# Designs tried in a protein design chat: miniprotein binders against CRAL-TRIO domain-containing protein C365.01. Part 1

All scores and structures are predictions.

Target 1, 355 residues: CRAL-TRIO domain-containing protein C365.01, of Schizosaccharomyces pombe (q9uuc2)
Amino acid sequence: MADIPADRKKIVQEGWSRLFSDIEQPSYIQKFPSQESLYVSFFEQCAFDDFDLTLLRFLKARKFVVTDSSDMLANAIVWRQQANLRSIMVRGENGLNQNFVKASMYFIWGQDKKGRAIVFLNLHNFIPPKNTKDMEELKALILYAMENARLFLDSEQNAAKGVLGLVDLTYFSRKNIDLDFARVFAETFQNYYPEILGQALIVGSGFRMALFEGVWSIGKYFLDPEVRSKVTFCKPAQVSGYVDSKYIPLSMHGQFDETKLYERAPPETAGIGKPENYEELDKEYVDAAKEFIRLTREWIYAAGKPQEAEIEEKRKAFKYECKKLWRKGVALRPPNIYQRLGLIDANGHVDWSKA
Structure headers, positions and changes below count from the first letter of each chain, unless a header shows other numbers.
F, E and O are the ipSAE of ESMFold2-Fast, ESMFold2 and OpenDDE, as the mean of both directions, binder to target and target to binder. V2 is 0.75 times the mean of E and O plus 0.25 times the DockQ between their complexes.
Where letters were taken out, [cut] stands.
Atom coordinates printed by the task and the answers are left out, and those that the model quotes come from them; centres of patches stay.

## First folded at step 2 (miniprotein)

Design fb5 (from fb1 with F7W R9E)
Fold by ESMFold2-Fast, scan of step 2:
Structure fb5 (fold): chain B 355 residues (1-355), chain A 81 residues (1-81)
Amino acid sequence: as target 1 above (355 residues)
Amino acid sequence: SMKVYVWIEIEADDPEKARELAEKIAEIARRHGVEVHVLTDEGAIFIVIAGDEEAVKKAVEEIRELLEKYGAKYEIYIVED
């Protein structure tokens, strides 16, 4: 299992110390229905790709300023509950607005030449919200998409290099422009999903690219400079420098038949999940969260002491068990399109041989 | 009637003058019944306006007159789909 870089050990320990101090305060607990729901939120936020690697993403996003980084992570843990992420994921694809799902605004398929999962963004299928209900339903779809993208960040599957975002402008038009929604999405992505994006390719030419460049002249200011630096504009022919043709959509002169994502396993076959299915798992999540906190405090205290190596090894082994336990939560969700097509197994592990 | 989008980028040396210009442009857009989005950053003002073709055309012309009066350096990009 991957672990923290040696030169980052101290700052990771400082980050955890501050976070634990905050989440154990009565004022913090009051933001949750129970202390148990707080630990569930903490576990769901941090255990998916190793606790320390998760904290490191927040540390990098705040330039390794411990106070800012820990506050950002604490806010993400609270936000998960306030945004009803558990409810969205429990209900699954069929709990979403099916008109938005069937529009196919995004899909995840294949790997780039650096082994990063590719998130294709079909902006031409984006429907601007007409009212508050449509806005909330689009937000739910986007949060569902971001949560599923976390399955592709697993260090065992993609070496924790993030994803490649690929924006296909082939059919992009002014009807797909909503700067207010773009700002809200940018804020959510930056605040709650830091360091997930490895690189973004904006692919187009001619009028469609010029149109997007106009939008980008405003939209780029919604993004942190570090995120902006990951954006590359290119022509369709240049995509082959980043992605093997077998993963490039037919519409972009590649070999991938993207229609298989729409025809083989429609969203309505997934069913809708129930909160009751998570009661037993939630108890295991709470126990695991508490044990991680205990082991981490022992690890911090053991720094420079004879028992340091022993505690460090036990903690590393426990983090691996937590990752496996987190995956049981994926198995309880209604199967998403990628699971129905065999790209992701029941426990959320990616099988690239199926792509 | 087709919807038109216009992107305007204005170079601005003074942040306070940039903010003043941005407010006046937003007022012109509102008066002509077009939607407006304004972002002000150090050294630049970025504006997007949207609406029906005739309203946008009138708003852009008045905005251009304002920018010429202020001696501002600017670029206007008009998009019709």
Scores: ipSAE 0.006, ipTM 0.196, lowest interface PAE 11.5, mean pLDDT 83

Design ta2 (from t1 with F40W)
Fold by ESMFold2-Fast, scan of step 2:
Structure ta2 (fold): chain B 355 residues (1-355), chain A 82 residues (1-82)
Amino acid sequence: as target 1 above (355 residues)
Amino acid sequence: STEEMRKAIDEFARLVQELADLAEKYGDPETIMELIRALWELLEKLYEIAKETGDPELLKAIIELMRAIAKLLEELYKLRES
């Protein structure tokens, strides 16, 4: 597993101490259907990559203020339950509004020059929600997308630097503008998925870029300054400075034809996933969460003591077992498009040779 | 913050003026009309936010944006007549 930077060890330990205190509060526990569901949500939030790197993302988002950072993580854990993330992911693509899926508002393909997975945002395919139901269904699609983006944040493959967002304005128009939706998305992204974005490129020119800049001049104030600092505006010709031409869309004079991906993707035939299939796994998730908390408290207590190195080694090995256990949960889900295209293999590893 | 939002609205008004200048350079009535429609849609959305917050600074900025849109409409009218 990934090692914590030596200069960050103490603050990571302080962050965990605060978080464990927070999640043991009766006022916090009562926000969950059961204490077991709290441990499941905690495990699903943190075990996908590395527990400590996950906490570190929250620490960075709150400028390493331990109380703010740990409270933010505690809020994310309860939000996962309240937003029905488990249900969304268990049901899979076939559980989403198929009109929104077919619009192809986003896809993940290829790596930038820093080794970050590229998330393409096709804003011209954005369907503004007409009512509350459409809004909730569009939110479900976006949450499904963000959870799948986490599959590309594999610290073992040196992909822990986040993703590159690429916003294509080639066909952007007034009908794609919804400031209320933009605000809700911005709040969700910055509150619950901190430091997932390494950089965002807003790519365009002419009046379409000017129109987006107008929207951005207002919309940027819905974002934390740290998130705003990651946004770069550029012309299509400048994208080659960030991304090899084989991953640049045809609309930006590259070689990547995204229509071929959708045409070649095998159909999803597993149907909608069933919550009952997770009952045994949830017990293992609860046990793993409890053991991680126990080992982490032991690790904190061992700081500067003779047994520190032994406990650190056991904790590192256990984090690896947790990641394997988390991947068993992914395997129970209906296969997403990246798995069907072969970009993500049967073991959950990204094979960039397929991109 | 309210002051940051006001600054953003002022920056948006500046961009509306830049869009008006761009439209004038190309002299294409259809392009100018598309820009006016886009800006009007943004104005309506901003007005909804102002109604929810009751912020008088947002209302003032909305009025300034309306004036900028009116100038674009006047330029469109001049181009069609010439």
Scores: ipSAE 0.012, ipTM 0.392, lowest interface PAE 8.6, mean pLDDT 81

Design ta3 (from t1 with I36A A70L)
Fold by ESMFold2-Fast, scan of step 2:
Structure ta3 (fold): chain B 355 residues (1-355), chain A 82 residues (1-82)
Amino acid sequence: as target 1 above (355 residues)
Amino acid sequence: STEEMRKAIDEFARLVQELADLAEKYGDPETIMELARALFELLEKLYEIAKETGDPELLKAIIELMRAILKLLEELYKLRES
């Protein structure tokens, strides 16, 4: 398991202490259908990689102001329930609008030179929906995509580096612009998925780049300074400085034929898991969440005391068990396209040789 | 302010029309007009967002965008000349 940076231990402890105080408030608890669903949401939010790395992402996003950071994480835990993320993930790709899936507005393929998974955004395939139903279905697709991107954030391989976002402007035009939608999702990304983006490359040239730069002159004000600092504008020829040509799409003069990705993928044929299996999983998530909270409180109390090292090692081992339990939950869901292609195995390891 | 934004949009619209009239003489007027229309549509959308937020920094950014759009149209016109 990844160790907490030595200079961040105290603030991580302060962050957890504040968060535990927040989630025990009656006003917070009543936002959930049950106390158990609060612990399930907490576990789903934090255990996908490492609890402390998850908290550190929120701390960094709020410039290490403990109160702001912990409140932000508490809000993210509530938001998961309110946005019905469990329902989206349980229903899988077949539960999404298939016209949006087939439009290939995004795909995850390959890794950059720093070992970060690459999320390609094909903005030219985004035609803003004009009715409420289609807009909500598109939002579901994007949330599904963001949740699956978390599967590429392994603490041993990639978590500290995040993902590389790559925006291909080759065919970008006015018909692909919906700033209300962009604003809502920029806010969603920042509030609920902080520090997942390691860097964003905006790739284009000529008037299409100029058009996007115009949009960016406004859009950047919806983004935290930390997020803005991760954005790099570059020409197609410069992408090879970041990404090996074997992972660059043909549309950007690389070797990857992205137009056939969804055609080659095995179809999603797995059914939705049995309700009793999810109920059992939720009980295990609740127990694990409570144990993590107890161990973390013991760890905080043990600071500077003789038993500190012993408690710290026990807590580290338990975090690893929590990550395995979280992966068990992933296995109950219909496999996403990357799992079906063999890119992500049952233990969460990414095999880039399949890309 | 909202009133300053309205005046800026009106002035921008007038300049876009003047550029369109010039483009009919020299460049590919269809492409230039299509770009101008797309950029004006974007500007109107951004203005609506700014009005909703009431954020002075966002209004300032929209003014920056107006300048960028005008400069882009001028550059496109010059490109047609070459």
Scores: ipSAE 0.015, ipTM 0.422, lowest interface PAE 7.2, mean pLDDT 81

Design tb2 (from tb1 with F70W)
Fold by ESMFold2-Fast, scan of step 2:
Structure tb2 (fold): chain B 355 residues (1-355), chain A 82 residues (1-82)
Amino acid sequence: as target 1 above (355 residues)
Amino acid sequence: STEEMRKAIDEFARLVQELADLAEKYGDPETIIELMRALAELLEKLYEIAKETGDPELAEAIMELIRAIWKLLEELYKLRES
């Protein structure tokens, strides 16, 4: 378990104080079907990786302005419930539009030279839907992808933090462009998945790169400056400076045969959980969320006092138990393609040596 | 090739129209200024291509697109003042 950097302790405490105040407001609580569902959403959002590291991602995204950061996190907790993320994840890959899954708009494979998992974006396989139903189904696929990407962000295993997004422009054309769609999803990701992206690498040359640069000159103004600063343009020959050829797709002249990824994966099986198991899990999540809040308030109160070290030790141990409980919830879902391929084990450990 | 360049020009023209539509839809002053900046950057790129190309037909097509972008900048400027 990573510790809070010493120079960030006070602002983390201020962040939690503000967040706890926000989530206790009647106007906030009213946004949830029940008070229990608020605590479940809070736990699912924050227990991933580490509560404090999760808050630090929101703090960094808002330049360490406590009020903005805590409000952003409070909004993310509400959004998870309203976007029905648990339902999407519990239904699994088979619950998605299979035409969109088969189009292979994205895949996660390997790690870059900084140890970040790579999310390959095949924009040429993206044909913007025209009707509302198909658009909502595409949104579900994208949210499913983002939630699965979080499984590769464990701070104990990912020294660089975040993922490397890699966009291959080889087959990119006008039919793949929808600026309104791009704006909506850029807003979604920067508001609700802050600091998940470590770097975005846009790979291309010639006309297709020039076309994308034209789109980017417009699209970048709908992105937070922090997100915008993470985007790097490069030529295909320069990719080897970022990623070992064994993880680069054949379509980009590497060694990975991406065309066989979904063909070779075992079919998705039903999740381990029964409805009663999720009821039990939710009770555990509620209890854990409440205990984390209680311990965190004690920790804040103990600052500068003789009992500070003792409460910090207890809080750290409890955060570790919360991470284990969060992984228990993941294990109840239908296995994703990376779990089915054996790249993610039962304990959540990622092993790219098997890739 | 000439055909690829024609396709690129058509695609830039469609992007410019989409930008105009977005500016009208999300017409707060800050957004308008950022969109005008994006169009100015696109103009710089197009002027560079027109200057460096030895193809008179391509240069003419690029100049036509540049003229359309200037009209859009004029409309965005009017919207900004409102």
Scores: ipSAE 0.016, ipTM 0.375, lowest interface PAE 7.0, mean pLDDT 82

Design tb3 (from tb1 with M36F A40M)
Fold by ESMFold2-Fast, scan of step 2:
Structure tb3 (fold): chain B 355 residues (1-355), chain A 82 residues (1-82)
Amino acid sequence: as target 1 above (355 residues)
Amino acid sequence: STEEMRKAIDEFARLVQELADLAEKYGDPETIIELFRALMELLEKLYEIAKETGDPELAEAIMELIRAIFKLLEELYKLRES
């Protein structure tokens, strides 16, 4: 089990102290419908992998500047509420625009040679939205996708190395270009989903690659230098250096028939989820969030004192209980396609032997 | 036809000059995006023509023009951010 590195303990403690101070400000609390909804949002943001590992992602994204990192995390917690993420996840796949789902703009399947889950991006299936309704429904799909990608970041089962993004340019054309949309979502991913991307492969050749290079000449300025450093351009033939042919799509001369993914999935028959089903879970999330904050403050205070080891042990045990509680929430959601295909169990654990 | 392709290349060169002129005036982002869109449409048409004719010299010339245009767009964007 991943624990915080010894040389990062002090900065993690400083990060939590700053964050707790930020979320206790009246101006911050007023951004939520209730104090309880703030704690629920905090818990859902941080408990999916491990509280400290989540904070470390924000710390790394801001080059370990505590104030910048903690403010970024505080902003992400309030953004989850404002973006209506809970509603999107509660309603599940059947709450999304089914034409967008069937377009197969993305799918998650297999691992690369470094053990990172692969997120395939089929940009040729992206058509810029023409109205406000389509834009909001596309945003919901993308946020649903990002939240499900978090299930593949479980450091207990899969190395905490992020995901491999793979952009397939085989059928890419000018119809798939929307620089304003690209800017908005680059900002969203950088601000609210830091350090999820381990590496991105832009795969293509000829005119399709040249066209994307033009998009990239402008689009790269929407990304901070750290994110840009993770992008690698390559030919289809070079993908085998990163990914076993079993997981390379047929469109890139591999063995994976991506067109069959949705055909193989059992239909989602649970229907659209209801917020009322989460009332008791939300109470448990609030209590767990409060206890984590209390225990973390004790941990910080105990630094260098005789009770330090005892408090550290209790805190570590409680973080494990929080992880189990977060997984209980995943089990209440309508099953996503990966759960229906058997790649992920009901509690959100990935079984890579199924890919 | 080869004459139609020559005229298309000449028209593309004219659009490149217009983009350069707009850069001198620090053109607004919306105008640059519109010109980018028009250039991408023209380049795609030229590429399809080259592919159909099977002319490797023309295909290479088109790819070189694509790279030159993208280099110009990158410089224009950097200028705007500076």
Scores: ipSAE 0.015, ipTM 0.382, lowest interface PAE 6.5, mean pLDDT 82

Design tb4 (from tb1 with R67L E74Y)
Fold by ESMFold2-Fast, scan of step 2:
Structure tb4 (fold): chain B 355 residues (1-355), chain A 82 residues (1-82)
Amino acid sequence: as target 1 above (355 residues)
Amino acid sequence: STEEMRKAIDEFARLVQELADLAEKYGDPETIIELMRALAELLEKLYEIAKETGDPELAEAIMELILAIFKLLYELYKLRES
């Protein structure tokens, strides 16, 4: 039941007005197979969390310039369709290159001291793509990872604090560097997943830190200044200032046994909903998207008028129903590793007592 | 291990070449100048590590990398002037 900060209400309304104008343009609509698929993509982009807090991530990423922010969100909605994210998520882990999955290039576990989910990046396990097919398959893994990371973003509980990224450089070497891949990853992350990162800790010392700083000297130019500002370099001993030792991996001299994440095989395809379930879900997504747009326009029109409070309350209740409806899509996916380990339930809700 | 460190240093020489290739590919003087500055800072740090290490073989491998970086800085300097 999260609410828009009072000082952000007007700019949120302006953001929605601009976005609705953009998505109604014939040139925009023609980028989708159908108008229905546009509404599905819009719903999948925005309804995973509170709609307004989702828009605020794009507003913040563009320094609250409404036109830039709304265009960025409109582009993300198109990109979801063009990148075929639905197909990646429906196929699940078993649809990915298993050599890349088994490498354990990342995992999500535990919370930092600010309540943010921790994404551990095992760069020493990174396998550079050797051809175009490998690059496409590695991109699919990254998109699968980013979409599952969204399940750990719950603004109701975490006040849109994002995730803590943690990179351990202890075993990092030149063989784990692919500058073209890094550029593609950085562009995808900043353009389509804004304000997901609360902070990134680059943990290391000596030669390996110097090596990473060499890569960073070019890599930083592919990142927006706001993203760069979230990067903190620190020594291993300083990690305890950010993360309780119970969530620090054994490989980093903490207490968390991360091997339970590495030794789990992907699930069988069994448990995926039938194709008819997606057709029914898409119809509900379209109807919900249209109703949200209608209620939001009514909310904007009601600003300063007697009916404003009534419309705000109705819209708030409907946003809650949309979030519940979005989670039905999660239930149709094959269970991810976090669902298999009990950290996330079938509908995508995180139970931190299991971490 | 010393063997792993030596291998990492050897492969870092390839990274230095990739950084130069990216600078040439983007073709803008500001990127080239910033890359040169970053490499010079890295060079100074590598020198300190080589000076303070108790492993003569590791120190020699680091010095070989330092020489490769000097050669690359010269190539980038020529590219900058064009």
Scores: ipSAE 0.011, ipTM 0.294, lowest interface PAE 9.5, mean pLDDT 79

Design tc2 (from tc1 with F11W A41L)
Fold by ESMFold2-Fast, scan of step 2:
Structure tc2 (fold): chain B 355 residues (1-355), chain A 81 residues (1-81)
Amino acid sequence: as target 1 above (355 residues)
Amino acid sequence: STEYLRELIDWLARIVQMLKDAADKYGDPEAIRYLAELIKLLSRMVDIIAELTGDPELAEAIRELAKAIDELRKELERLQS
């Protein structure tokens, strides 16, 4: 596991102390169906990568103000429960509205020149839903996409880089505009998925770019200044500065045709996943969450004491076991399209040689 | 081609209404500055559309849109004070 930067150790310890205090409050616990579901949500939020790097993402998002950062993480943990993230991920792709899946609003494939996974965003395939039911189903697809994007984060290799969003405006039109949806999406992304976006390229020219610039002039009010700073507008010809031709869309005269990947992908035959398949894993997640909290408190108490190095080593080893355990949950999910295409293995590890 | 101009004018009118809502919600100085930039952009777009149209009915719609943009500008001025 990754070592915490020496200059960040104290603030990471302070962050955990505050978070543990917050999540043990009766008022916080009451927000969950059970104390076990709180620990499961905590584990799924933090153990997907390195626990400390997860906390560091929240710390960075709140400019290293411990109280703001820890409260943000506590809110993210309860939000996972309220948004039904577990249910969405357990059910898998076949649990989603298949019309939205087939619309090809997004796809994740390949790496940019900085080693960031590329998230292709096809806004022209977004048609705003007319009713509450369809809107909730579209939100479920987006949450499914965000959760799968986390699989492309390898904190030890890519902790500070995140993903590259590539927004293709080639066919963008007025029918793709929903500012209320954009606001809700922006707030969700900023509040619950901090520091996942490394950079966003808005790619287009002519009238369609002008149309998007009009939307952006309004939409940027929904974004934190730090998030806005990650957005780069460019013409199709400039994309080669960021991404090899192999991953530039056909619409921009590159070689990337995601439709061939959809056609090649084996069908998802495992069916809709069932919550009961997770009963044993959930017990392991609860035990692991409690042990991590115990070890982390012991680590904090050991600061400056003779046993500090020994506790740090035990905690580091346990974080590694937690990451492996979290990945067992990925293996229980119905295989996502990237797993079916061979880019990601059953446990959610990316093999970039397959892209 | 006049159908595209009609659709664009309608879209701009909806954007102006959404901006009025955003101005009421986001009163911070940076949001106010961005609203000012957008109002300038919308005004330029209206000028361009007006130059492209020879239809009296579209000209009236453009005048109404320009009036709505002016009202939004006055709302922004109120927020700045």
Scores: ipSAE 0.012, ipTM 0.271, lowest interface PAE 9.0, mean pLDDT 82

Design td2 (from td1 with A11L F41W)
Fold by ESMFold2-Fast, scan of step 2:
Structure td2 (fold): chain B 355 residues (1-355), chain A 81 residues (1-81)
Amino acid sequence: as target 1 above (355 residues)
Amino acid sequence: STEYLRELIDLLARMVQILKDLADKYGDPEAIRYLAELIKWLSRIVDMIAEETGDPELAEAIRELAKAIDELRKELERLQS
C-alpha cells in the first residue's frame, strides 16, 4: 500500500476527523436502512483502492477545503445507498436492459502513453430514452460502467492517474443529443466519482465536431473548472500523440476493432446475482469499517507522540487487508465482460498483458 | 451534402431555446460569460451555413435563427446593464 505523501498527512487526518463526525450524526445515520448498511456503503465507497487515496481524490476535487471535501464524501456514501449501486453490481450485466448493453455505448480496453486505462465512448450508439422506465434502466447501465471503471484505478499500478476518456465523434449526430441527460450525468460523475478522469479526448472534425461543440458550450457550464480543464478537442490524426495505433479505433485509421472483442467474449452464464450471497461479506465489511475508523482515530491521536510510527504501520497493514476484503466482494459479482475476456481476473486485478 | 446542413440547423434552433432558458440565470458571472460565448458561437455557425447554402428553405431557416440570436444578444446586453 502506498504511503500518504508527507505534505498531505495533516489534511488527510483533518478530513477523516470531519467525515467521522459527519457520519455519526443522527440526521445522517437515519438516511440509511440500518447502521450496518451505512458501514457497508462507507466501505464500498472507500476501500476499492486505498482509503486515504480515496479521501485525497475528494480533497483535491474541493481544493483541499476539509469541510467541503468531507461533506462531498459523506454525500457520496449516502448517494451510493440511494442509487442502489449494491443491487446493480450484485445483479451484474444480466440484470441490465440487454438492448442497452448490446448498443455498445462504451468499452474499456488498453492503456494510453501515460499508462491510463482507455474508456471508449461511442456516443453515436446513445439514443436518449423518452420514457422514465427506459431512462432509469440506462442510468443503471452507466452506473454499472462507472463501478467497473473503478477496477482500473488500482493506485499500486497506476499511481492514481485516472482514466483516459476517448469520445469518438465519427458517427455522432443530433439524435445522440440530450442536454438534460448530459447535465444530470455530469453532476453525478463530478459529485460521486471525483478525480477518476485524467483526461478526455473529444475526437472529430467537420460538422460532427461542430454539433458536439454546441453541446459542449452548454454542457461545460455544469462542470467544475477542474473537470473542464481535462477536456482536449482533437482531430483523428492527432490521437497518435496520446494513444499507440494498437488502441486507436478503426474509424480513425488505427488497429483497434472493438467488435472482435465482443465476438471473443464468452457469454455471461452465471445469471443474475443474489443479495443473500453477500450476508457474510457485509458482516466482514462492517467490522472492517469500524476497525479502520478506530485505527484512524488512534493514528490521529498519536501524531507527534512516541507510538506514532508503530500505529502508522499497523494502520497501513490494515488498509491492505481492507483492499483484499473489497476484492473478495468483487469475486462474488457475476463476471463482467473484462473478466470474461481475461483482462481482469476474478478478484478484479487488471492484467495488461492480455490487452 | 445538404442533409448535414439541415441537421445542424435543427440543432441550432433547439440551442436557441436552451439559451433563452439560461438567460433566467442573470446575476451569475459564470452564467453570463457562458451565454456570451454561446451567442458568439451560434452567430459564427449561422454565418458559415449561410455562406455554404443556396437552398431557399435553408436560407429562410438561417434568417430566423440569426434573428433569434440577435434577440438573445440584446437581452444579454440588457441584463448586463
Scores: ipSAE 0.014, ipTM 0.343, lowest interface PAE 7.2, mean pLDDT 82

Design td3 (from td1 with A11M M15F)
Fold by ESMFold2-Fast, scan of step 2:
Parts: C-alpha cells; structure tokens; sequence
Structure td3 (fold): chain B 355 residues (1-355), chain A 81 residues (1-81)
C-alpha cells in the first residue's frame, strides 16, 4: 500500500476527523435506509484504493480545504446509495440495456506511454436518451463503466496517474450531441469521481473536430478548471506520441479494434448476480468500516505520543486487509468484459501482459 | 458536394436548436458568453458555405439557417439585459 506523504499527514487526519463528524449527524444518517447501509456505502467508496489516497483525491479536488473536501466525500457516500450503485454492480452487464452495451460507447484496454489505462470513448456510438427510461438506463451504463474503471486506478498498479481518455471523433456527428446529458455526466464525474482523469485526448480533424470544438465552447463552462486543463486536442497522426500503434484505433490507421474484443466475450456468458449472496459480505464491510473509523480516531489521538508508531503500523495493516475484503466483493460480481477477456482476474487485479 | 452541403446545413440547423434550448435554460453571464462565441462560429461557417454555392435550394436553406442564428443571437441579447 502507498504511504501518506509526510507533509500531508495532518490534513489527512483533519479530513477524517471532519468526515466522521459529518457522517454521525442525524440529518446525514437519515438519508440511508439503515446505519449498516451507510457503513457499506462508506466502505465501497473508500476501500477500492488505500482509504487515505481516496481522501487525498477529494482533498486535492477542493484545493486542500478540509471542510469542502470532507463535505464532498460525505456527499459522494450518500450519492452511491441514492444512485443505487450496489444494485447496478451486483446485477452486472446483464442488468443493463443491451442496446446501449452493444453500441460500444466506451472500452478500456491497454496502457499509454505513461502507464495509464486507456479509456476509449466512441462518441459516434453515443445514443442520446429519447425518454426518461432511456436516460436512467444510460446513467446506469455510465455508472457501471466508472465503477469498473476504478479497478484500473489501483494505487498499487497505477501510481495515481489516472486514466487516459481517448475520444475518437472520426465519425462524430450532430446526432451524437446531447448537451443536457453531457452536463449531467460532467457533474457526476467531477463531483463523485475526482482525480480519476489523468488526461483526455480529443482526436480528430476537419469538420468533425470543428463540430466538437463548438460543443466544447459551451461544455467547458460547466467543468472545473482542473478538469479543463487535462484536455488536449490533437490530430490522428499525433496520437502515436501518447500510445503505441497496437492501441491506436483502426479509424486512425492503428491496430486497435475493440469490436473484436467484445465479440470474444459477449455479456451472455457473464450471468447475473443475486443480492442474497452479499448478506454476509455486507456484515464484514460494516465491521471493517467501524474498525477503520475506530483505528483512525486512535491514530489521530496518538499524534506526537509514544504509541504513534505502533498505531500507524496497525492501521496500515488493517487498510491492507480492507482492500482484500473489498476485492471479495469484486469476486461476487458477474465477470465484467475485462475479466472475461482475462485482462482482470476474479478479484479485480489487472494483468497488463494480457493486453 | 451538394449532398455534403445539405448534410452540413442540416447539422448546423440542429446545432442552432440546441443552442436555443440551452440559452432558454441558462441565464448565467459566463454561459451566455460561451453561447455568444459559438453563435459567431456558426455565423462564420454559414457565410463560408454561402460563398461556395450557387444552388437555389441550398441558398434557401442557408437563408433559413441564417435567420435561425439571428433569432438565437437576439434571444441571448435579451437574456444579457
């Protein structure tokens, strides 16, 4: 597990202290069906990576203002429950609208030259929602995609560089434009998944690039300046500066064809998860969340005291156990396409030799 | 090329409708500034297309698109007031 930078220890402690205060408020607790569901949501939000690295992402997103950062994380924990993320992940791909899944609006594969996982965004495959039901189903697909992207952001594998978004504009057209949905997506991404994006390449030329630049002139207004600074516009020929040819799309004269990967591992082979299978895991998640909070409070209290080093080592070991426990939850999910293709194992570990 | 120009005009008309819907929804001064810049961009594209074509049917479609862009500009000016 990664260590907290020494100069960040105090602000991390202040962040946790504030968060624990926030989540213990009656007004906060009542937003959940039960106290147990609050702890489950907290655990699922934080344990995918080192707890402290998760908090650091929220701290960085709010310029290390403790109150703003902790409130943002508390809101993300509530949002997970309200957005029904657990149900989406339990059901897996077979619980989603298959027309949207088969459209191949996104795919995650390979690494760029900096070691960041590549998220291919095929905007020409984007199907704008026609009604409320479609909108809810597209949101579920996007949330499923974002939660699976977290598997590629493991601090042990990715050194907190985030992902590389690759937006292919080759066949982008007006029928792929929905500014209201884009705004909702942008708000969701920056409010609940901070510091996930390392860089986004908008790849195109000619009229299609001009069309996207027009949309971007409006859309960038609703993005945090830090997110905007990560967007790079480039021509197809310039992509080789970022990724190897085997990961350049066929549309840009590279070798990457995500359609062939999808065909090898269709969702019909994945099955569907059962909520009942998570009852014992939820009890373990609750216990682990409570223990993390208790150990973290002891750690804060021990600052500058003789027992500090002992408590820090115990807390570090417990964070490692929590990540292992979180991976048991991944193993209970129906296998996602990356697991079916062998890029990710049953517990969510990425094997880049398979890409 | 005439098929290309008609598709381009249809795309621009759709874009104008999207901007009109967005202008009605957002009265924020900075959002209005972004909309104004995009309207200038669309007007420039329409002018370029108009200069390249002598087709009467395309000329009529271009005139209709120019009217829609002007109406959107007037709506934004009203929101700015």
Amino acid sequence: as target 1 above (355 residues)
Amino acid sequence: STEYLRELIDMLARFVQILKDLADKYGDPEAIRYLAELIKFLSRIVDMIAEETGDPELAEAIRELAKAIDELRKELERLQS
Scores: ipSAE 0.006, ipTM 0.262, lowest interface PAE 10.1, mean pLDDT 82

